# Miniprotein binders against q9bqp7: the designs that were tried, part 50

Target 1, 240 residues: q9bqp7
Amino acid sequence: VPQNWFPIFNPERSDKPNASDPSVPLKIPLQRNVIPSVTRVLQQTMTKQQVFLLERWKQRMILELGEDGFKEYTSNVFLQGKRFHEALESILSPQETLKERDENLLKSGYIESVQHILKDVSGVRALESAVQHETLNYIGLLDCVAEYQGKLCVIDWKTSEKPKPFIQSTFDNPLQVVAYMGAMNHDTNYSFQVQCGLIVVAYKDGSPAHPHFMDAELCSQYWTKWLLRLEEYTEKKKNQ

## First folded at step 26 (miniprotein)

Design Qo1
Fold by ESMFold2, fold request of step 28:
Structure Qo1 (fold): chain B 240 residues (1-240), chain A 100 residues (1-100)
Amino acid sequence: as target 1 above (240 residues)
Amino acid sequence: SPEMAKELVQSIEWLIKEVEELLRMGDPWYAIWMARLAVDFAEDTGDPELIAKVELLLAEALIKAGDPRAEEIIEKAKKIAEELGSPELIEEVEKVRKKK
């Protein structure tokens, strides 16, 4: 259990839409500061086993592709992920510039993969928006807050090529989601809260993406694990 | 190197414990993702007993998610157990099948 427990949900907030709320999704800019990001905390608190498996995976890929081939592969995976997120932000926002790579981005297998999920997404409240936990002092950039099948979720979009997964993104996906959720629920830039999470893994070949729904109880269990990682991070920085 | 082979097996055992925890938490969908990763690394060991054990864990996660593709995975593990002649693995295959 964490030494310093803090609740994931804020009793002062509602998860229901207010009829007076604006229809334009929030996009709070990310500000670089001394406060650690969710991804930095997770990266710096990987277990010995996570580090070993990542290095093993890297060496297998280098053996298969060569050193230059691996660099190209990882660069392409990063670019495909970035393009996927850009396309989704464009699709989910009424206020995008349609001339900027939107046509080519919409022809991705990843976008095809997620189409059946998008038809169940509505009520978009935030897109590519910064969150800050005022009390626990961490920051993040969430992908999306929207309703999925009538339940307001923090939604995280991931890409997968299945035969060659990018292992780093696999280990901690649910912790990332609940960390964003907890931060948003205690961030003064937001007037509402979210109690559910959704992780959507899109496939390069266009195969139907799988929606991984996390209800409030499951999110609370992952929140405990996130708090442990944040405590570990804080202890490492104190001891250097 | 023998040290690297040992560390790989220990890291797969760590993954097994993570998958078991995810199943206890009631998240079989994420458990499936982590179990598939464990199978991939177990195949890298060339140890058919470890491969079969991790495949049975993946099958258990698929069963808990209500995914009928668990049967294919169980049959794969069963064939490995039969080729090894391991009564312990054969018993474990049947234990997992009965959870269905």
Scores: ipSAE 0.784, ipTM 0.911, lowest interface PAE 0.7, mean pLDDT 86
Fold by OpenDDE base, last read:
Structure Qo1 (fold): chain B 240 residues (1-240), chain A 100 residues (1-100)
Amino acid sequence: as target 1 above (240 residues)
Amino acid sequence: SPEMAKELVQSIEWLIKEVEELLRMGDPWYAIWMARLAVDFAEDTGDPELIAKVELLLAEALIKAGDPRAEEIIEKAKKIAEELGSPELIEEVEKVRKKK
């Protein structure tokens, strides 16, 4: 049980979307402060087993691709992920924001992969927006807040290359999502609350993306795990 | 090295526990994902008993998710169990199959 328990949901916020929410998605810039990011907390609190498995995977990949090949692979994974997020932001942004849609960004297998998911996405409230939990003192950059099949979700978009997934993107994904949810629900920049999470794994070959929906109960369970990771991080930093 | 091999097995055992917890939490999707990783790493050990164990765990996750791929995984585990001649593993295979 976390020593410093804090609720994931804010009882002071209504679950009902205010009809008066601006038609334009929120895009709050991430401030580079002394406050740790969700990603940093998760990375610094990985178990010995996770660290070992990641290193084992890396060594296998280097054996297969060579050291330079692995560096190139890693760079490409990050670049593809970035381009995918940029493309999604362009797609999900209101048409009035005439960002010159680079048509080349839209012609990816990843975008093809998520088309069936995008059909069920509506009511976009935030895109690439910073969240801060003021009490628990962490920050994050969430990909998207939107309705999926009529349920308001924090949506996290992941990319996977077949046949071998990028293992670094696989650990603690549910914790990342609920960390963003909890932060948003207690961030003064947001007037609404989210109770659900959605992880979408897009595939490079254009095969149908896999949606992972997390209801409020499952999110609450992962939130407890997140709090434990945050406490561990805080303790490690006090001892440094 | 023997030390690395031992550490690999310990890490896989950790993954198994994580998958079991995910199943208990009611997240079969993420359980499937983590179980697939466990299978991949178990194959690196070359230990057929460990491979069969994690395959069965993957099968359980697939069954809970309603994924038809569960049958293929069960058959894979069954084949390993038969090759090992392990009555215990055969019984475990049948136990998982009955959950279907």
Scores: ipSAE 0.796, ipTM 0.911, lowest interface PAE 0.6, mean pLDDT 91
Fold by ESMFold2, look of step 26:
Structure Qo1 (fold): chain B 240 residues (1-240), chain A 100 residues (1-100)
Amino acid sequence: as target 1 above (240 residues)
Amino acid sequence: SPEMAKELVQSIEWLIKEVEELLRMGDPWYAIWMARLAVDFAEDTGDPELIAKVELLLAEALIKAGDPRAEEIIEKAKKIAEELGSPELIEEVEKVRKKK
């Protein structure tokens, strides 16, 4: 249990849009400061077992590909993820000209994989937007806030191929999402809040993506785990 | 290295506990993801009892998600249990099958 529990939802905030213009999604720029990012907190609080399994996976990949082959593989997977996020931002943006200009980004297995999910996405309110939890003092950069099947979600887009190359994100995906939700709900740049999360894992071969919907109850359970990781982080900083 | 093999088994046991917690939280889809990872590492051990144990955990997650592929995973674990001649594992296979 966390020593200092804090709620994920803000009772002073509505989940309904204000008078703000919904036609343009928010894109708050990420600003560097002394407070930690979600990803840094998670990376610095991995358990000994997570670290061991990640190193084991790395050594298997190096055995199969060679050290140079592994570096090239890892770089290509990272680039594919960036291109996927760029394509999704283009698809979800209201400008028709951006969509037409980036047709090469739209012709990938990952984009094919998510097409059935995108049909259920509407009311896009934020894309690639910074969040800051102003009380707990952490920051993040979320992928998307939109309605999925009528429920407003923080949506996280992930890529996968077989084998999956970066197992750390496998351990921590839901924690990352709820950390962004909590930050958004307590960030004065946002006039609304979210109660749900969605993780979408897209496949390189175009196979249908799996949507992982997290309702408010499940998000609250993951929020407790996030708070423990944040607490562990602060304790480690006292000893460094 | 014997130390590395021991640490691998200990890390898989930790991952089993994480999957069990995900199931208790009511997140069988994410439990499936984590259990597939555990199966992959269990295969590295060459320990058929551990492999069957983790496959049964994956099957439990699939059942809770309503995924009919649980049956083929249960059958894989049953085959291992029969080859080992382990009545305890065979009993565990049947316990998981009853959860369907």
Scores: ipSAE 0.785, ipTM 0.910, lowest interface PAE 0.7, mean pLDDT 86
Fold by ESMFold2, last read:
Structure Qo1 (fold): chain B 240 residues (1-240), chain A 100 residues (1-100)
Amino acid sequence: as target 1 above (240 residues)
Amino acid sequence: SPEMAKELVQSIEWLIKEVEELLRMGDPWYAIWMARLAVDFAEDTGDPELIAKVELLLAEALIKAGDPRAEEIIEKAKKIAEELGSPELIEEVEKVRKKK
């Protein structure tokens, strides 16, 4: 159990929908800051077993592909992930003009993979937007806040090249989502609250993406695990 | 190499316990994802008993998610258990099948 528990939801903030949707999604810019990011906290608090499995996976990939082949593979995965996120931001942004849309953004199998999910997404409140937990002192850049099947969610988009996932992004996906959620709920740049999470794993071949919905109770359980990671990070930095 | 093989097995056992926790939390979807990783690493060991145990864990997660692919995974584990002649694994296969 964390020594300094803090709630994921803000009791002073309404969990009821506002009367009107915003005409444009929020996009709070990420400010240069000395406080740690969610991803840095998670990377610096991996268990010895997580580190070992990641290194084992890396060495196995190098054995299969060669050193240069592995570098090419990881570079391509990174680029395709970047383009996927750009495409989703473009598709979900109502203020994106027709002239600003890149035709190549829509040619990805990943975009085909998420079509059935996107038809259930509405009421987009934020896209590629910075969040900061002003009390716990961490920052992040969330992908999307929108309704999914009528429930307002922090949505995280992931890509997967079955059968060879990049293992580092696999271990802590739910913790990343709830950390963003907690930060948003305690960030003065936002006036609303989010209680649910959604992780969407898109596939390169266009196969239907898998949606992973997390209700408020499940998010609270993952929040406890996030607080332990943040506490571990803080203790390591105090002693170093 | 023996130290690396032991560390791999210990890390897979850690991953098994993480999957079990996810199932207790009521997150069978994420448990499936993590169990698939455990199967992948277990196959790297070449240890059929470990592979069968992790396959059964994956099947349990699939059952909790209502995914009919659990039956194919149970049959894979059953074949491994029969080839090994392990009454413990054969009994565990039947226990998981009854949860379906």
Scores: ipSAE 0.791, ipTM 0.916, lowest interface PAE 0.7, mean pLDDT 86
Fold by OpenDDE base, last read:
Structure Qo1 (fold): chain B 240 residues (1-240), chain A 100 residues (1-100)
Amino acid sequence: as target 1 above (240 residues)
Amino acid sequence: SPEMAKELVQSIEWLIKEVEELLRMGDPWYAIWMARLAVDFAEDTGDPELIAKVELLLAEALIKAGDPRAEEIIEKAKKIAEELGSPELIEEVEKVRKKK
């Protein structure tokens, strides 16, 4: 049991949209403060096994691609991910805010991959929006808050270029999502609560994306794991 | 190095435990994800028994997710078990198959 237990859900908030909820998705800018990000917490609390596997994967990739090839690959993965998120933000944003959709951004295998998921996405509440958990003292940038199949979710979009994913993006994804949920549910900038998570893995070849839906119970289980990681991070920082 | 090989096996064993926990938690999707990773690293060991073990774990996750690809994975593990002549592994294969 975490020493610093805190609930993932806020009993003072409703999951029902208030009639006053703006039709425009929230986009709160991330303030770069001394407060650790979810990503930083997770990265600095990886197990020795995770670190080993990441390094081994890296070495294998370097052996296959060469050092320069691996750098290019990594850069390309990052760029593709960024473009994909930009495209999704454009798609999910209200039409009135649609700057000239770069049609080229929409013509990607990743966008094709998620089309069937996007059909089930509605009621977008936030896009690329910062969350802060004031009590637990962490921040994050969530990709999307929307209804998936009628359930309000924190949605995290991932890209996979190869059948062998970028291994770094495979670890702790559920923890990232629930960390964002817990922060949002207690962030004063948000008037609503989320009880579900969704991880969507898009594929470069346009093959159907895989949705991973996390219900409230599963989110609660991962939340406990997240709290333990956060405690570990906090302890490590006190000892530095 | 032998040390790295040992650490690889230990890390795969850790992944196995993570997958088992995910299955217990009721997250077969993420279990599949982690199990595929375990298979990939197990293949690097060249240990057919370890490969078969993680394949079966992947199969179990696929079964729980209702993924039809489970059968292909079970057959792969079965083939390995038969090639090894391991009655224990054959029994494990059949145990996983019965979970369908």
Scores: ipSAE 0.802, ipTM 0.913, lowest interface PAE 0.6, mean pLDDT 91

Design Qo1
Fold by ESMFold2, last read:
Structure Qo1 (fold): chain B 240 residues (1-240), chain A 100 residues (1-100)
Amino acid sequence: as target 1 above (240 residues)
Amino acid sequence: SPEMAKELVQSIEWLIKEVEELLRMGDPWYAIWMARLAVDFAEDTGDPELIAKVELLLAEALIKAGDPRAEEIIEKAKKIAEELGSPELIEEVEKVRKKK
């Protein structure tokens, strides 16, 4: 249980988008500063078991691929993820209707994999946008805020082609989403808030992605776990 | 080394507890992912009793998610239990099957 529990929602803020919100999704630039990022907090608070399993997975991959092959594999996974996020931002941005889109960027199995989910996405409010929790003092860059089947969600897009590339991403996906939700809900750059999360894992072969919807109750349970990780991070850094 | 093998088993036991927690939280989708990871590492141990235990945990997660692949996983665990001659594991298999 965290020593200083803090709610994920902001009681001073509406659950509904402002009626005068612009048609263009928010894209708040991420600015490096002294406060830690969500991913930094999660990386620095991995358990001994998470570290051991990740290292064992890496050694098995190196045995299979060789050191150079593993380096190339991890680089390709990163590039595939970057291209996927770029394609999704292009597809979801209304301003992209005024620009020619890179058709090679939009042609991938990952994009095919999420087509059925994109049909249920509407009301895009933010894309690739920075969030800052001004009370708990952490920052992040969320992928998307939009309605999914009528529920306003922070949406996180992930790619998968084989074994999950990094075990930490598997362990921490829900924590990342709820941390972004909490930050957005307490960031003065945003006039609205969200109660739900959605994690979408796209497959390279185009197989249908699975939408992992997290309702408010499940988000609350993961929020408690995030607060423990943030508290652990803060305590660790004060001892340095 | 023997120390690495011991830490592997301890880390798999940690994964089992994480999967059980995810099921209690009502997140069977991430429980499935972590259970599959646990199966993968359990196979590295060569311990058929541990493998069967983790396969049954995966089956429970699949059942909770409504995923029909649970049936093939239950069958795998039953075959392991029969090859071991373990009536305790056979009972665990049938207990999981009833959760369907």
Scores: ipSAE 0.780, ipTM 0.914, lowest interface PAE 0.7, mean pLDDT 85
Fold by ESMFold2, fold request of step 28:
Structure Qo1 (fold): chain B 240 residues (1-240), chain A 100 residues (1-100)
Amino acid sequence: as target 1 above (240 residues)
Amino acid sequence: SPEMAKELVQSIEWLIKEVEELLRMGDPWYAIWMARLAVDFAEDTGDPELIAKVELLLAEALIKAGDPRAEEIIEKAKKIAEELGSPELIEEVEKVRKKK
């Protein structure tokens, strides 16, 4: 149980469209800040078991690929992820046309993998947008806020080269989503709130992505786990 | 090394507890993700009893998600339980099958 519990939802806000809501998705710039990011908090509070399993996975990959092969693999995974996010931002932005972007950016198995998801996405409210929780003192950069099948979601996009998850796409992803959600719901740059999450893992071979939907109750349960991680981070920094 | 083998088993046991918690929370999809990871590392141990137990946990997660691939996983665990001659594991297989 966290010592300093804080609510994930803001009762003064609604998740329905307001008549004055902007028609262009919000893109709040990431500002210079000394407060920690969501990803840094999660990285600095991994359990010893998470660390052990990540290192073991890494060593198995090095055994298969060699050290240089593993470095190339991880670099390519990072680049593919970056390209995928750029493509999705372009697809979802009403101010950009596909002809104004690099067309090979939009041609990938990852984009094919999410086509069935994208057809159910509408009402895009934010893309690649900064969030800050000033009370709890953390910051993040969320991928997307949009409606999925009529539910307003914080949407997190991930890539995978295989249908089963790799370890780097497995740990803590729901905590990341709810941390962004809680920050956005209490960030004065936003006038609305979001109560649901969606995690989408796209596959390189184009296999259909599975939409991992998290309703408000599930998000509340993950929020408690996020608060514990943030509390652990704060305590570690007092001792460093 | 013996120290690394012990830590691997302890880390898999930690994963098992995480999967059980995810199932209690009502997130069987993420439980499947974590359980598949647990199976992958359990296979690295070469311990058939541990492998079968983690496969049954994966099958339970698949059942709760309504994923028909649970039956394939149950059959894998049953084969291991029969090869070990473990009445306890055979009983666990049948308990999971009845949850379908």
Scores: ipSAE 0.800, ipTM 0.917, lowest interface PAE 0.7, mean pLDDT 86
Fold by OpenDDE base, last read:
Structure Qo1 (fold): chain B 240 residues (1-240), chain A 100 residues (1-100)
Amino acid sequence: as target 1 above (240 residues)
Amino acid sequence: SPEMAKELVQSIEWLIKEVEELLRMGDPWYAIWMARLAVDFAEDTGDPELIAKVELLLAEALIKAGDPRAEEIIEKAKKIAEELGSPELIEEVEKVRKKK
């Protein structure tokens, strides 16, 4: 049980979209400060087993690709992910639909992969927007807040390349999503609350993306795990 | 090194426990993802018994998710169990199959 329990949901916020919800998705810039990011907290609180498995995977990949080949692979994975997020932002943004859609970004297998998911996405409230939990003192950059099948979700978009998955993006994904939810629900820049999470894994070959929906109950369970990771991080930083 | 091999097995065993927890939490989807990682790392050990164990765990996760690919995974585990001649593994395969 976390020592410093804090609720994921804010009882002072209504789940109902205010009629005054801006037609334009929020895009709050991430300010780099002394406040740790969700990603930093998760990375610095990985278990010894997670660290070992990641290193083992890296070593295997280096044996197969060489050191330079692995660097190139990592760079390509990062670039593909970035381009995919940029393409999604362009698709989901009402204002960017009118400007320079890089047609090349839209022809990716990843975009093809998520087409069936995008059909169920509506009511976009935020895109690539910073969140801050003022009480728990962490920040993050969320990909998307939108309605998925009529439920308001924090949506996190992931890319997977077969047959060699980038496993760093697999560990702690649910924790990342609920951390963003909890921060958003207690960030004064947001007037609404989210109760659900959605992880979407897009495939490079255009195969149908897999949606992982997390209801409020499952999110609450992961939130407890997140709080424990945050406490561990805080304790480690006090001892440094 | 033998030490690294031991640590790999221990890390896979940890991953198995994480998958089991995810299944208890009611997240079969993420359990499938983590179980697939367990299979990949188990294959790196070359230990057929460990491979069969994690394949069966993956099958359980797939069954809970309603994924039809569970049958293929069960058959893989069955083949390994038969090749090993392990009555214990054969019994475990049948236990997982009954969860369908």
Scores: ipSAE 0.802, ipTM 0.914, lowest interface PAE 0.6, mean pLDDT 91
Fold by OpenDDE base, fold request of step 28:
Structure Qo1 (fold): chain B 240 residues (1-240), chain A 100 residues (1-100)
Amino acid sequence: as target 1 above (240 residues)
Amino acid sequence: SPEMAKELVQSIEWLIKEVEELLRMGDPWYAIWMARLAVDFAEDTGDPELIAKVELLLAEALIKAGDPRAEEIIEKAKKIAEELGSPELIEEVEKVRKKK
């Protein structure tokens, strides 16, 4: 049980979109502060088993690809992910803010993969926007806040290469999403609340993306796990 | 090394517990992801009993998600159980099948 319990949902905020919400998605810049990011908290609180499995996977990949091949693979995964996020931001942004869409960014298997998901996405409220939990003192950069099938969600976009997915993208994804939700729900820069999460895994070959929907109950369960990770991080930092 | 092999088994056992917890929480989708990872690492051990165990766990997750691929996974586990001649594993296979 977390020692410092804090709710994921803010009782002071309405779930109803305020009619005053700007038509333009929020894009709050991430400030480099002494405040830990969600990603940093999760990375520094991995279990011994997670660390072992990641290292085992890395060793196996190096054996298969060589050291230089593995570096190239990792770089490509990162680049593809970045380009995919840039393309999605361009697609989900209002037309007036559309820089000349580099048509080349839109011609990807990942974009093809998510087309059926994008059809169910509407009411974009935030894109690539920083969140800060003022009380729990952590920050993050969320990919998207939008309605998915009529439910307001924090959406996190992931890329997967078949047949060998990047294993680092498998661990703690639900915790990342709920951490962003909890932060946004308690960030003064946001006037609305989110109760659902959506993880979308896009595939390089253009096969249909997999949507993982997280309802409020499931998010609350993961929130408890997130709080435990945050406490562990805080304790580790006090002992350093 | 034998030590690394032991640590691998322990880490897979941890993954199994995580998958079981995810299933209890009502997240079969993430359970499938974690179970597939467990299968991949179990295959690296070469332990057919462990492989069958994690395959069955994957099958349970697939069943809870309503994924038709569950049957293929059950049949894989069944084949392993039969090859091992393990009545216990055969019984577990049938228990999982009855959940469909």
Scores: ipSAE 0.805, ipTM 0.915, lowest interface PAE 0.6, mean pLDDT 91
Fold by OpenDDE base, second read of step 27:
Structure Qo1 (fold): chain B 240 residues (1-240), chain A 100 residues (1-100)
Amino acid sequence: as target 1 above (240 residues)
Amino acid sequence: SPEMAKELVQSIEWLIKEVEELLRMGDPWYAIWMARLAVDFAEDTGDPELIAKVELLLAEALIKAGDPRAEEIIEKAKKIAEELGSPELIEEVEKVRKKK
């Protein structure tokens, strides 16, 4: 049990979006400060087993691709992910639809992969927006807040070249989503609350993306795990 | 190295525990994801018993998710168990199949 318990949901916020759906998604800039990001907390609190498995995977990939091939692979994965997020932001943002959509960004297998998910996405509230949890002292940049099948979710988009996700993102993705949820639910810049999470894994070959929906109960369970990771991070920093 | 092999086995055992926890939490999708990783790393050990164990765990996750690929994985684990002549593993295969 976490020593410093804090709820994921804010009882002072209504679950119902106020009827004044902002016509424009929120895009709050990430402020660079001494506050750790969700990603940093997760990276610094990886278990010995996680670190070992990541290194083992890396060694196998280097054996298969060579050192230079592995570097190129990693760079390409990162670049493809970035382009995919940019394309999704453009698709989901009503205002950016007027800018010359780089048609090349929209012609990706990843975009094709998520088309069936996008049909169920509506009511976009935030895109690439910063969240801050003032009490727990962490920040993050979330991909999207929108309704999925009528439920308001924090949506996190992932790319996979293979049927298996990139191993670096595999271990802590649910923790990242609930960390963003908890921060947003207590960030004064937001007037609404989220109760669900959605991880979407897009595939390079255009095969149907996989939606991983997390209901409020599952999110609450992952939130407990997140709090433990945050406590571990805080303790490690006090001892440094 | 023998040391690296030991660390690999320990890390796979950790993955197994994580998958079991995910199944208890009611997240079969993420359990499938982690179980597939466990299978990949178990194959690196060359230990057929460990491979069969993680395959069965993957099968359990697939069953809970309603994924039809569960049967293929069960049959793979069964084949390994039969090749090893392990009554215990055969019994475990049957237990998993009864969940479907």
Scores: ipSAE 0.815, ipTM 0.918, lowest interface PAE 0.6, mean pLDDT 91

